# VH-VL binders against q9vpl3, part 43

Target 1, 224 residues: q9vpl3
Amino acid sequence: RGKINIQRPKAPHYERARVVAVTQPKYPELPKAKSCFKTRAERTQQQQENPYNEIIAREVRNWLDHSRLVAFFHLSSITADDIFRVRVQLHKQNLHLKSYGSKIIEQAVKNTRYEAIVPLFHSNHCIVFSPDPEKTAALLRIVRRVPQMVLLGGIVEETMLSRNQLVAYAQMPGLHAVQAQLVQTLSQAPGHLIQQLQAHQNSFVQVLDVHAKNQMNEETPKST

## First folded at step 1 (VH-VL)

Design e4 (framework fv_romosozumab)
Fold by ESMFold2-Fast, scan of step 1:
Structure e4 (fold): chain C 224 residues (1-224), chain A 121 residues (1-121), chain B 107 residues (1-107)
Amino acid sequence: as target 1 above (224 residues)
Amino acid sequence: EVQLVQSGAEVKKPGASVKVSCKASGYTFTGYYMHWVRQAPGQGLEWMGEINPYSGATGYNQKFKGRVTMTTDTSTSTAYMELRSLRSDDTAVYYCARSDLEYGTDYFDYWGQGTTVTVSS
Amino acid sequence: DIQMTQSPSSLSASVGDRVTITCRASQSIGSYLNWYQQKPGKAPKLLIYYASSLQSGVPSRFSGSGSGTDFTLTISSLQPEDFATYYCQQGYSYPYTFGGGTKVEIK
């Protein structure tokens, strides 16, 4: 008795899942040895003409073009081990957590319909991509356990949504008519969306400021 | 031990509202979704909606949207479900049930004992 | 909405019998299918989650299998306490939906 549970295949242990995820494709990297032999002027020119930046920017454009769900997050201090665990959990739901430098994001979206997202990436950030917009609810459920990831907004079916609108979308029953109604409502007031995204970003900055102030107030010496 | 204890049976007239409570104990209340599922006499189970006690965020089945409100009181670890504009076909046993916030845990591991709501003229 | 169809609606069996209940989803739900047992006048009890994962405290005679659209709950050797109604539930998409139930009755 109990054999079924003992013999049953378990979900991959964190370490096994990490090994599998490490085999996933990564960004190209500059050869370190060659950089060591450059003069200052040559290094400056190499930085300006970095071919890997354009390759990475093209990857970002491909993710944006082929994803029907894109969610933007502010990323607070988090260990590599913790973010890797989150990445593995999201990947099982066909949700792809990616982190790109602000310069790469700006280069990727410059002169595109997505240029308006650039201000969201001036601080530490990450993006989740999925071809399946029905996964929005699963995404929000997973990230609610990760306080270091703060939702800023997203794009669903090529329509930019604020944090509150994305949360509302996640609560819909998956009926096309209900989802279309939300998208149509957003289309009626596009001018307010950027302000709402900036307001949420500003609210997070205020939370960080309050947190820092609380840390200073809690600096009361402990006595025996 | 995890327990969900619901309020007692209610008898209501058509057009009235009912508010059912579910008191949780034995776990961190804000770490889990609370769901409401109903069952009409001799019928199957029907999901009504969920609430995240930490954020207050709710998700409702479209069938009940506009008539249902789910709330929580974190100080007492109690979830509430209010159903308005009651009809005779709202006669059912109403259950609260818990689900984890962890990846893929869209299953109900603990259930309340149920609250019978009878709507009759 | 994802429709969940259970078969049979009811069955009669004897203690010691092997019982099989099926559940079909109107579209692919991966492995996001759960099984519950409900006895008369009581709340449902989780038996199996993620199509095939046995819930802690549930006897090993219960097992689940399947993925995509077709799922099966099996009771390898029916016991007296197993006479109940069984429900499948999809956790893939909102709203969560349940099967119509299968009543397992004494023959």
Scores: ipSAE 0.000, ipTM 0.422, lowest interface PAE 16.4, mean pLDDT 76

Design e40 (framework fv_romosozumab)
Fold by ESMFold2-Fast, scan of step 1:
Structure e40 (fold): chain C 224 residues (1-224), chain A 121 residues (1-121), chain B 107 residues (1-107)
Amino acid sequence: as target 1 above (224 residues)
Amino acid sequence: EVQLVQSGAEVKKPGASVKVSCKASGYTFTDYYMHWVRQAPGQGLEWMGEINPNSGETGYNQKFKGRVTMTTDTSTSTAYMELRSLRSDDTAVYYCAKGFSYGTELYFDYWGQGTTVTVSS
Amino acid sequence: DIQMTQSPSSLSASVGDRVTITCRASQDISNYLNWYQQKPGKAPKLLIYDASSLQSGVPSRFSGSGSGTDFTLTISSLQPEDFATYYCQQYDSLPFTFGGGTKVEIK
């Protein structure tokens, strides 16, 4: 790869933007620690990196690359017993709660499309990873009962979503086609064509209304 | 479109200082390193150093350490290279170049038009 | 510092010719090498990065190969606009260094 000029999107797209780090050293985009590529810091013998931290940073990058669902949370004071209970409940849904230091996260995402998440980690935080984006609804149901965890946003199918966009995605469980359309609609930025943007929003609302009513009919035995 | 526009030609006496500017447009100035490369008449290219516009951190070629200072003004998207204690062998065309890096790849994708600096008695 | 040696320093060629330029590093630089083209009175332009990757907008007649210490830039069928000086550049370690250049002239 490296043909970024050909592969660049026409309009700035924050949810899919490749954030290029301005600070060196550069990090390889490779998912495995056994990479043959070297950073500038390694070549100049700059003592900026603890080898252990680099290994953990690559672990974070691998989780990001192999997860179709990534959710970011602010984490308030929580007891070891409480967080353990949450980890167990999440694990049952194939959701993996991880906590990394801010410097390790910064190191992991530098020179990658995920660098935009760094500001989310200025305070205490945690991340939930999953290979299954359909688990977003289960994730939010579990976290709703944990006031110490506050949803900041996430990544679904490599698309960065705000808190509200992720909540909207979560509310369409079991409707894979509609959920895929929702992600596409939420990440779309059609430029200055107001009529097109309004048309997309109206169509999106109509589709959600029809499917919500159909979903309710399937779940209820019948209204009184 | 990405453009780097440099200041005009300079004529200096030995011992003087010169400060070359490079105004960037068409991209986010703070997202990429700015490099300085010079070329003496009839000679090849020589890397002088780099600056991170976001942090102000610099890296200089040892050959120029103590004589060169690189700075940026993010409000005007302009990079500067000041070379002090000029000698006749500093006569060259000075280029600014935008560094592109992703992962381990690094190259100069856009260059300024060059600033001719002549050092003569 | 890593020394980059280009050969030949100049060559004469005709339109349609296959041109080969060689670049040798004084130590192993893996594939961390770029190629630039410079026309008289103009700034250099990137042609190839990472030893063999063609920059967007560069004609397919340009190709790069090699790894370690020996690298080659090839122009498969020289065109009138290709008469220029070509430079290799290593980015394995600081300071970055360039080859001495190869001037491709009209025969």
Scores: ipSAE 0.000, ipTM 0.409, lowest interface PAE 17.7, mean pLDDT 75

Design e41 (framework fv_romosozumab)
Fold by ESMFold2-Fast, scan of step 1:
Structure e41 (fold): chain C 224 residues (1-224), chain A 121 residues (1-121), chain B 107 residues (1-107)
Amino acid sequence: as target 1 above (224 residues)
Amino acid sequence: EVQLVQSGAEVKKPGASVKVSCKASGYTFTDYYMHWVRQAPGQGLEWMGEINPNSGETGYNQKFKGRVTMTTDTSTSTAYMELRSLRSDDTAVYYCARYGSGWLPDAFDIWGQGTTVTVSS
Amino acid sequence: DIQMTQSPSSLSASVGDRVTITCRASQDISNYLNWYQQKPGKAPKLLIYDASSLQSGVPSRFSGSGSGTDFTLTISSLQPEDFATYYCQQYDSLPFTFGGGTKVEIK
């Protein structure tokens, strides 16, 4: 059954225009005939002001506005088949894995309190959205099996949380009131949070690289 | 073959602690969660908690209020469940079960044979 | 915690009978439900996962259906080896919870 098409479920933020935006190229080529009526600067500005970027940015803002759980991940090289399997398992738990370019993320969070997250997206990344913050534990359980996905942090009930704070939140299952209290207690200023998230990412990917190399060596027969 | 083999039956006095082991074989130990489920005589199944063998992270049923501890030893592919401050109502068969996620069904597909723990004076 | 209610708690049936067991969740769990079979003195065995998916090696006479709060396990033609207790289990949220069980007995 993994070979059947998965229909995109209708949500409060789902619109036809977003489906079109997702399928369109970021920077469509301008017809050469039109370039005859524009200066070089005007053509360059038109390419920079791609309307599809704004439509996709609006989609990202809609996901942020309608999700009570948002988790940010660094994404290492992964096959299309593998990421599809992860997306299917996440979808079973009402967790939606999305990937957007850094410029689109910047455009989406510009002039919001979440603008500080932009530096997290300068490398390969993905985001998981859910309307249900109780699914944080299920999310972490699923991504444990995907070493290519490294948790950087997230947003729960519109509160920015570091990786450690999000993990702590996940460890209090079935107690919504207690979890809400934890979110309020562990909240931090966005600037401080970004530094903490970047430091953790660097430390973790270094450990992961060492572990991967050691695991490869263990597959080779050792000399007596 | 994929198999979970648990330690033998235990008889304990109220207030004692019991530690049950579960040895896994036939699969990569760190690819699956290990969960513990108990069943009192003539009663249904009750979930106790989970452990991720890859990270050591645990999740417990709050019903046990800090009386339970789950651990793993990846070098021996063995999971452990320790229950402290035993009461007579802790008399049950304790099962370990592997739980898939991500690449596999979210279900208990392989179970240990069960360990009978009797709490009596 | 999500409460799982099974009905009936027990039933008597003969070989060849069609048996239906129901499971009700106290809140919407989508299709995040599994069914297990337990024979006396043995560990439970997975029958159905994701409400309707048959586990490999399980006979096709077993089927599951339902979504949301109401679920059913059906045995189309009961065999001697099917006399057991059946449990539903939700995995929508922690803690995982099981139904009270349905004992299928010989008439």
Scores: ipSAE 0.005, ipTM 0.454, lowest interface PAE 11.1, mean pLDDT 77

Design e42 (framework fv_romosozumab)
Fold by ESMFold2-Fast, scan of step 1:
Structure e42 (fold): chain C 224 residues (1-224), chain A 122 residues (1-122), chain B 107 residues (1-107)
Amino acid sequence: as target 1 above (224 residues)
Amino acid sequence: EVQLVQSGAEVKKPGASVKVSCKASGYTFTDYYMHWVRQAPGQGLEWMGEINPNSGETGYNQKFKGRVTMTTDTSTSTAYMELRSLRSDDTAVYYCARVAGTFYSDYYMDVWGQGTTVTVSS
Amino acid sequence: DIQMTQSPSSLSASVGDRVTITCRASQDISNYLNWYQQKPGKAPKLLIYDASSLQSGVPSRFSGSGSGTDFTLTISSLQPEDFATYYCQQYDSLPFTFGGGTKVEIK
């Protein structure tokens, strides 16, 4: 059944943000033994004001503020070694896999446009952050080899996307794909109107260029 | 030991749908992605899409624009590929393939089904 | 889409010959390339993955090399059972794409 290789305590693999923030895991002391004062009640009452939770919540807000790509995943059972391998591969593409407790995520996104994501984190979960939205395709390519990680949705350039929308975004090679689809659509126009369509084509292409650039987050302003 | 067995040949009329099955055995079905690849007579290989049997998540080649659906039945270790609105140029041998790889760098189709011939004619 | 171009489209060689097949990608795909062998009437078989890694059970006379956009499959000493069509396939990005194939005729 159990073969123990090492005696060293293992860090919680789904709570990687805590491992990163704390070089040695400083678990809140569990006063199972009766203390000289009611420390348990104090910890319970100050859960929302716990300095450790607030530090991690600030880290989550910092990742959200500085990431133009955020992807949300459900995690099925996965070993610490396997998730570490995934994290290493993602890091090579400037993709940062983080795991946070549901309360910390709620605290981080409360009163923000992203509060709607909280229900996604009622079960095992992780988040991938990147400052580069062009890495969405690389992210999905890596994660497809990890059946235990199930894509739920994401945020690209401050826009909430469903799973299907995020997958569609990853398949767009930017402006080139949009222009190719426009050309295909216009090629089906009646032949006797070709010259008129060519004149309007430049206007439509320019409108779609602006739309495509907005969808690629070229013109989205930085977060507050 | 590890094998993928596909359903038999089909003849369909233009506009019909076809659903090809691929039964896996000899390994844990939910641990490997399943891909579908087709090959028209005398032509090369064309990737159609993928499915994760553990989650049901799919990824399709955009060329098939809403005509393809991939599903799995984990209780029977069977993958399915349905292609709708069939055209004569959909005449091909359709293959299922198991995808293996490491988390670090490789992603490859190591086990293939024998192929299912689908003929679309009037 | 990434376009994969194979050359030659066909070749004839004698048993014992050294055969090289090339594959060129329309953009940089790093080393994310596989090679498959397909015999007439059969499903493809994986030969090489990750540009140069030999699949278990595949004879050592097969080797792959290259990175970026230019890749080569080499058969050091052609055998009768090597009569087949060979395909390269990129897995850098969706959709995955195959080369047009190289038919090797032993004659």
Scores: ipSAE 0.006, ipTM 0.449, lowest interface PAE 10.9, mean pLDDT 75

Design e43 (framework fv_romosozumab)
Fold by ESMFold2-Fast, scan of step 1:
Structure e43 (fold): chain C 224 residues (1-224), chain A 119 residues (1-119), chain B 107 residues (1-107)
Amino acid sequence: as target 1 above (224 residues)
Amino acid sequence: EVQLVQSGAEVKKPGASVKVSCKASGYTFTGYYMHWVRQAPGQGLEWMGEINPYSGATGYNQKFKGRVTMTTDTSTSTAYMELRSLRSDDTAVYYCARDEGDSYGFDYWGQGTTVTVSS
Amino acid sequence: DIQMTQSPSSLSASVGDRVTITCRASQSIGSYLNWYQQKPGKAPKLLIYYASSLQSGVPSRFSGSGSGTDFTLTISSLQPEDFATYYCQQGYSYPYTFGGGTKVEIK
């Protein structure tokens, strides 16, 4: 085991990266009543992380960095045979089921934009990684038949999504189709763009207009 | 007040199994890892394994893998350690001990359970 | 497995003496080294965690130092209640391992 040796594109030159900037990591607040000695956060702040845990945490960060789809699941008791069958089905769709300890996950995401996911891993969990966000629908179809796996949320294109948002994303038209439609709209003769957006978002625009007017009416009397 | 109270002494025959309990009180049971450490008469301390009461995840010392099972009952805040296929060299005092899950020391220990394996 | 070697295995000392116990790891463990005190018939008690951090409620005469492979536990002025066996323990990697112990005996 150990580290994932994924081939990377040639790194760009970062002249600014040579400037030593002291980052001050902010640790999760721990209840004082929980500890009769220095808290985990206080000890970690004063010390270098365990090198073994950092090696595995680096592996987790590599998976996060190279995956455009990450889904988090609570994992109830499941047999080795059943989880193996799920893993095979997922692998056929380029979906990779992994498990890591909660403290390793915490170390991996500490001081990153993903630190908020740590509470999701205070129970038995597993994570599914994929370089292809179009596979979100396939993932949810497969997992729907596995009651031991409960979706908690995920990350798609570096954006953190709740369980409901991830389910909604799976029901959207494919990413390529959406991109193609946007390109087509932009390539049409000038003047068609506004009509296209209004045709598809008319109710949304009306809701925003009503809300905006209510907000303005609320604040205008206060401003005058 | 944090307290870990273990079950009473056991005398077993070779080949038998023993299950030791450790009842926790005075803290949130699922907030801390529970470790099991043993000590043979006149010998030093030997780490057997750990369990995360929140997730049920375990880590065992390879020396005991296949013979040891660690479990918890969160409704009673009790940890259990079962050792099977007992041998005379399993005669020891077995301790449970608490840890935040980061290996920064076992801050509270049970009083110990003496397990004697003899014919 | 990481082997922890304590030196000496035993020592005789008088009340008021300065006592030093050494612990050596077979490979670098950073600062993930804890010290425990065990009195006959009792469970171990955590004294020092993370090489040099004093556990709450432990007298200030106890101190720890070191990093990497070489660590020391110092008792600046030995008291009657300090006659016990002391163990170091590495928390760096599985399996967690303890030193062989150092018995501090009355002269």
Scores: ipSAE 0.000, ipTM 0.405, lowest interface PAE 18.7, mean pLDDT 74

Design e44 (framework fv_romosozumab)
Fold by ESMFold2-Fast, scan of step 1:
Parts: C-alpha cells; sequence; structure tokens
Structure e44 (fold): chain C 224 residues (1-224), chain A 121 residues (1-121), chain B 107 residues (1-107)
C-alpha cells in the first residue's frame, strides 16, 4: 500500500438491500436458551438469508485494502444534520465516514490481520477511511469539533495503533518515508518514540535498534 | 447582504470582564462557524477561539482557556465573546469572523468591523 | 503551536511594481494557508484561501503559491489601493496562527 487512488466500494443495489431489510427481523436475536442447536435446514436458511451481509463485508474489506489510514470511533447520539455536516467536511479532505454493523465488520475481518479490531465495535461506532495517512492531523482537527465521536484507535500503513499512538502520529513532521518508519516505533513505549523524534534524522537502523531494546525490556508488543 | 455588526467600544479596569457582541445578517447563522480574533495596538492578529452556532460547541486557544467564554443566541443571530480577569495587555481590537464549516479550510471570509477594548486603571 | 514567519516585515514599493511576500511555517501545513489584507483602521479581508485559490471579488493581480512550509503571495502590478498590511494564516491545526504581517508602503 504505497499509494492508493481510492474509489468508493460498490454498494448492493438499493432494491435488493430494501428487500433483504424487510425480510430481516427488526430486533436482533437474543441468545435462545431453549434452542442451543440449529437443525441443518435452519443453519442453511440462516446463511442464505444474509447474502446482503456478505456483499457489505466485501465492501468493508475493499475499504480496508485500499486505505492507508483507518480510524475507529465510538459514536454517541448525533442528529442527522450534525453527522451530514461532519461527513461533508471529511469528504473535502478525502476522508470517508462509514458505518457498518458489528456482525458485518466481524465477517469482513475474520481470518485477516485485522481480526483484533472486532471488540472495538461492541457499541455504536463509525469508521473513517482515507488513502492518505498525512490526513490524520486533519481528521483529528475535524472530529475535535464533534464531541459525539470518540477516537478509539486506528490503522496506519497496515499497523494497528491505539488512540494515544494515533494522536502522536498526527503530530509528526509529515515526510512519508519518516512516517512509515515512525509507525514501527509508535508500537513501542512512548519514551522511545520521543527519543527517536528528537533525533535530527530517523533511520531504519535506529528504529530497529529501538525495537530490539524494547523487546528485551517488554513483553511481545501488541498493535492495539 | 452578508454582514457582521459588532457592539461599541468599551473601557474597563484591570480585573473586570468584557462581553462583546456580533450580530449576523444575510445568511443562515447556524451554517457557519464564528471565530474571534484580536489585534493589540500596532501588533498582528491572534486567534482566540471558535463556536459552532448550531451545536454550541466551542474551541479555545489555550492562551485564553479559563478566561474566555463564547456563546450564541440563534433567535437573534448574535455571537458573544466574554473575556474575564482583564489585564492591560488585553487592550486590543476584537473581531468576529465567519467560517464556512462545509469548506473545511478554516478561512475567515466575512469579518465584523471590530470592537476596541481598552483596559486601563 | 505552529509559528508563521513572514518576510519582509515591511517593504516600500511604487505603483506598477511586482511585490512578493513570503510566509514560512515551522512545520508542514499542507496547503492550509490563507492570506488576508488589512488597511489601517479596518478589519482584515480574505484574499487567498487554500494557498492558491482566489477569493471571489479579489482582483486577479493577486496570486498565491506554495505548499508544505513555504508560501508566497504575489501582487503582479501594485495599485494605489493595495498599500496595506498582509497576513498569512494557517488553518492546519489548533491554535490557528497568523504571520507577523508585511506592511506594503508607498516608496
Amino acid sequence: as target 1 above (224 residues)
Amino acid sequence: EVQLVQSGAEVKKPGASVKVSCKASGYTFTGYYMHWVRQAPGQGLEWMGEINPYSGATGYNQKFKGRVTMTTDTSTSTAYMELRSLRSDDTAVYYCAREDYSSGLEAFDIWGQGTTVTVSS
Amino acid sequence: DIQMTQSPSSLSASVGDRVTITCRASQSIGSYLNWYQQKPGKAPKLLIYYASSLQSGVPSRFSGSGSGTDFTLTISSLQPEDFATYYCQQGYSYPYTFGGGTKVEIK
């Protein structure tokens, strides 16, 4: 993912989506204690009843594959007018605000490197995609004006970053090569990141040395 | 005609508070952010903060945090900026200025005429 | 805070002259730079937004260029009404900051 020229993923045809929505139950199924097992017919029918979910899951995978910046937000109650204004503002910066159900996200990222993000979507949420990681600072500036959107974390150059790591990334100089190397350092302790940022030149060798030292003093790093 | 009209000049003593008003006309008040910018005599421009008239959400320059409050009255299309605990170095012309939120460019396209605030003993 | 440095602080020019004003940001701001004109005793007026876009109603002799950290405002043929102070402003991050201003005075 050196550079990307993102096109919006294809959405399912409106008519098909509407028919599926009408046939889907309005209320999500709560766990049924009485029926812990489904018959083969029931399992087959449930799989066939949700072709819409697979279409949307493919759309989500397409966004993830073509975006160098992905940011995850918790979304509190917000009016249609407010979210529309935010969406327009983001779009002008090549930032694309999308909302997907948690089951669809789970289906999209299952068996991928991004499977770890599923727990972030247990509550109301939205995702912002962009082909340009330089837009992280612009994104955070825009959402600072939207208290209903709370940053949870993100993915930059295929590396999962916590909220604090993503904020730190937004504050860096903005040279693409330096940014890519710095993402590796951001996955380590903040002290080491500050030390590297204070260096006049960040090199790949310096980043590797910092990483090796952190591995010695800390447990296996986690991206989230 | 799009216009921002500010309240008249004020003279205050150190420690007092001042509240400047900015009345908007000729456009949908809630469609645009309102910013406050000040200019000390013979000095440059300094951004103080912003307010979204639609939501009431504010963003303040840390230099003024704790001393400034920005509000709006959508029924009269008026924005207000209150600055507390005034010091002599708060002597300045205070401007309100409009930003088209949908532009995403943080450019101030329409300005009020300015309100002179003088802080002296 | 992002520091905006303008050069020169002042200049003297004659009608018909080509005038260039530079603005440097302490860090990259992309193209999120705006230019304003302020005449004595008046409020600033927006001239250029997003580094190079001419504001509606502004004469075509004004132009802006640059990206990242280095920006230039150019007046191709100075007119009597152009004698004023010019400010650059970054819209990239909080707090929004202005340059120190460049006074364009009659030679």
Scores: ipSAE 0.012, ipTM 0.493, lowest interface PAE 8.3, mean pLDDT 77

Design e45 (framework fv_romosozumab)
Fold by OpenDDE, second read of step 2:
Structure e45 (fold): chain C 224 residues (1-224), chain A 121 residues (1-121), chain B 107 residues (1-107)
Amino acid sequence: as target 1 above (224 residues)
Amino acid sequence: EVQLVQSGAEVKKPGASVKVSCKASGYTFTGYYMHWVRQAPGQGLEWMGEINPYSGATGYNQKFKGRVTMTTDTSTSTAYMELRSLRSDDTAVYYCARDTYEDSSGYFDYWGQGTTVTVSS
Amino acid sequence: DIQMTQSPSSLSASVGDRVTITCRASQSIGSYLNWYQQKPGKAPKLLIYYASSLQSGVPSRFSGSGSGTDFTLTISSLQPEDFATYYCQQGYSYPYTFGGGTKVEIK
């Protein structure tokens, strides 16, 4: 009796194969969990059912609206303890670290000027709020020590800034320093102009003087 | 002291618009939401909407179907509420009210004195 | 919209009486309920916020209780100045809504 090769069972005879195919219990396809095929619209409707979402969304909006500095961060494998430490450090600088679900953020910013931030919230994220845009440098200093916090961008004085722009902003001299520099620059401009004008005048006068001298020399008859 | 002072009474015809002002003093104007609430004669209170003076963000009661517009002037610390396409049922006292800026806002700690708007043919 | 139902709509009481006003929300609003007092011709005045927190300057005879859907405003001993209309307001979701009011009248 030939060893039934269990590894390559001979294809059953065509007729048997047909019978087997017909008698194979059609296991009802487990209803694909309707949950996986819910249209985006259906998912959105179900998410609206959490009565607390609206409250939280409002909170987010309030923070956005009353903050002059908003920074968005991706969180990469950060522990709760690390977050707490950072939170404390930020709080000392009047920087408020908050974390919200992406859906809540979407709800909060829907049909608002902040809608553009939604793409930033695809993963674990946190937001830092501050009423003081001058704290941008402090914020960046603190978060630089936290490699798990990756700056994505932010809003400063109602302007959306990229990561690079925020970094640049933080490096800028204070408004007063810039103003002072501007004033200095402006104050020097007239001086230069005056110098240039005077130089031309002086040159003109010199030319005239030379001309006058030459005329006088021509009028002096060579008393032979 | 926090004070909200509203504009005077208005009489309007149906179809007209009214703009009520609310001047705020005694606090940082941009630090608090301003709300508008109206009260028809002998009736209860109805929330109309809110505005964030800092951002200009607004939220309206949908009942008004776009007839209401809230604005602010930060330079004068004044909030404005415009109601368009006035109807007789818009006759009411209109109040501005300050919302507290706490983690959970939703109560009004200071109110204006109210502005009576009468819509009559 | 969340409907706020106050009861009673009106009540008569004497000075010194304990007065209780109830407010029911059509859905749970947690503790986001506020109470206002309004006197004739005047703007509403905040009495209680977040269901039980007494607003600064409000007499201690006023107290609020409740959570979820059922809330109560209590005046422990009614004073002459307390004759007014009282409103509850939910601050849980937009649009904010008020109860119909409870008029407290002198018996």
Scores: ipSAE 0.005, ipTM 0.503, lowest interface PAE 12.5, mean pLDDT 82
Fold by ESMFold2-Fast, scan of step 1:
Structure e45 (fold): chain C 224 residues (1-224), chain A 121 residues (1-121), chain B 107 residues (1-107)
Amino acid sequence: as target 1 above (224 residues)
Amino acid sequence: EVQLVQSGAEVKKPGASVKVSCKASGYTFTGYYMHWVRQAPGQGLEWMGEINPYSGATGYNQKFKGRVTMTTDTSTSTAYMELRSLRSDDTAVYYCARDTYEDSSGYFDYWGQGTTVTVSS
Amino acid sequence: DIQMTQSPSSLSASVGDRVTITCRASQSIGSYLNWYQQKPGKAPKLLIYYASSLQSGVPSRFSGSGSGTDFTLTISSLQPEDFATYYCQQGYSYPYTFGGGTKVEIK
């Protein structure tokens, strides 16, 4: 049975539907002849006047504002069929896989607390959003079986976490209070955290090995 | 047709090691996790660990405290589980079982027939 | 580790009876609960995954329900081939753990 359009976050889903509907009537057909000989100034002005970028940037900001779990991934070469299967699997867990251009992400987070994440998106990337932070364990379990997606880090309850911190969060007993305490304890200065996230992105083979071992190593839970 | 065919029964003395095999057919071996689950006589099921045949990455139940090793041979689509320092309470039927990538709930859709391991002095 | 408690440990039933088996987790596991059937001398067989999803090829008389900590497996009209031991299993966190089993035997 399809669950299409049923279990989506209210704010991003409904906002996007409205925005798309309003956008279409604004674009009349342009004379084809003008597209062949545009001056430098005309091209620059078109880029500055693209309302579509602002609309999508606002969508990205709404996802960030309304998601208590945001995970950042490096995305290696993957077939359309494979990524579609991953999207369907994630959607069943209320996890929403999105890909946006780096310029759109930069535009969305400029002058916000999220601006520090921009360097993560200068290469192939994707983001997973969810309103439910308890889904972090489910997310990491799905993704460790998709070697093309490499975890870089994330945001849980508005706190930026490195890859290792996010893995540790996922391995907690599952009690919300215990997980919240871990997030608070692992909070660090944004600059240092971003360097850790970038290091994971820059070492693809090592990140895959660390990800696989950390996801499978559960022998470190405290027995107290 | 998915099949998991395990090696035959083993009788071992305490302190010995046993290596059980599980030959997979009817699907892409590297596309699914392989798990090992055991069942002592008259008892319930106990998860031992998992292996990713594509990467070789493993995850073990802490109860086995470094005495279990899981490996795969992709050329023969065969998974192996070696248990060392055998004790009498390791007497059990050992199952291999496949886990799908299509669901995050961690369930085992196909099982091997089981391998009886008896540890006796 | 998450402890899974099944009740009853055994029950006697007749063909045509409605059978219910319960499974309780020591902490919330969402809907990450699976049910297996095991006949004597055979490997377990998956019946229900994700609390309520029926595995392909499993008769519709089997159904699962519940979320969080309390789960139920129901057999609406017991058939001769249904006399077996049933196990619940949580897939929420590692290590995966199973219930103690419920033996459904002929009255």
Scores: ipSAE 0.006, ipTM 0.442, lowest interface PAE 12.3, mean pLDDT 76

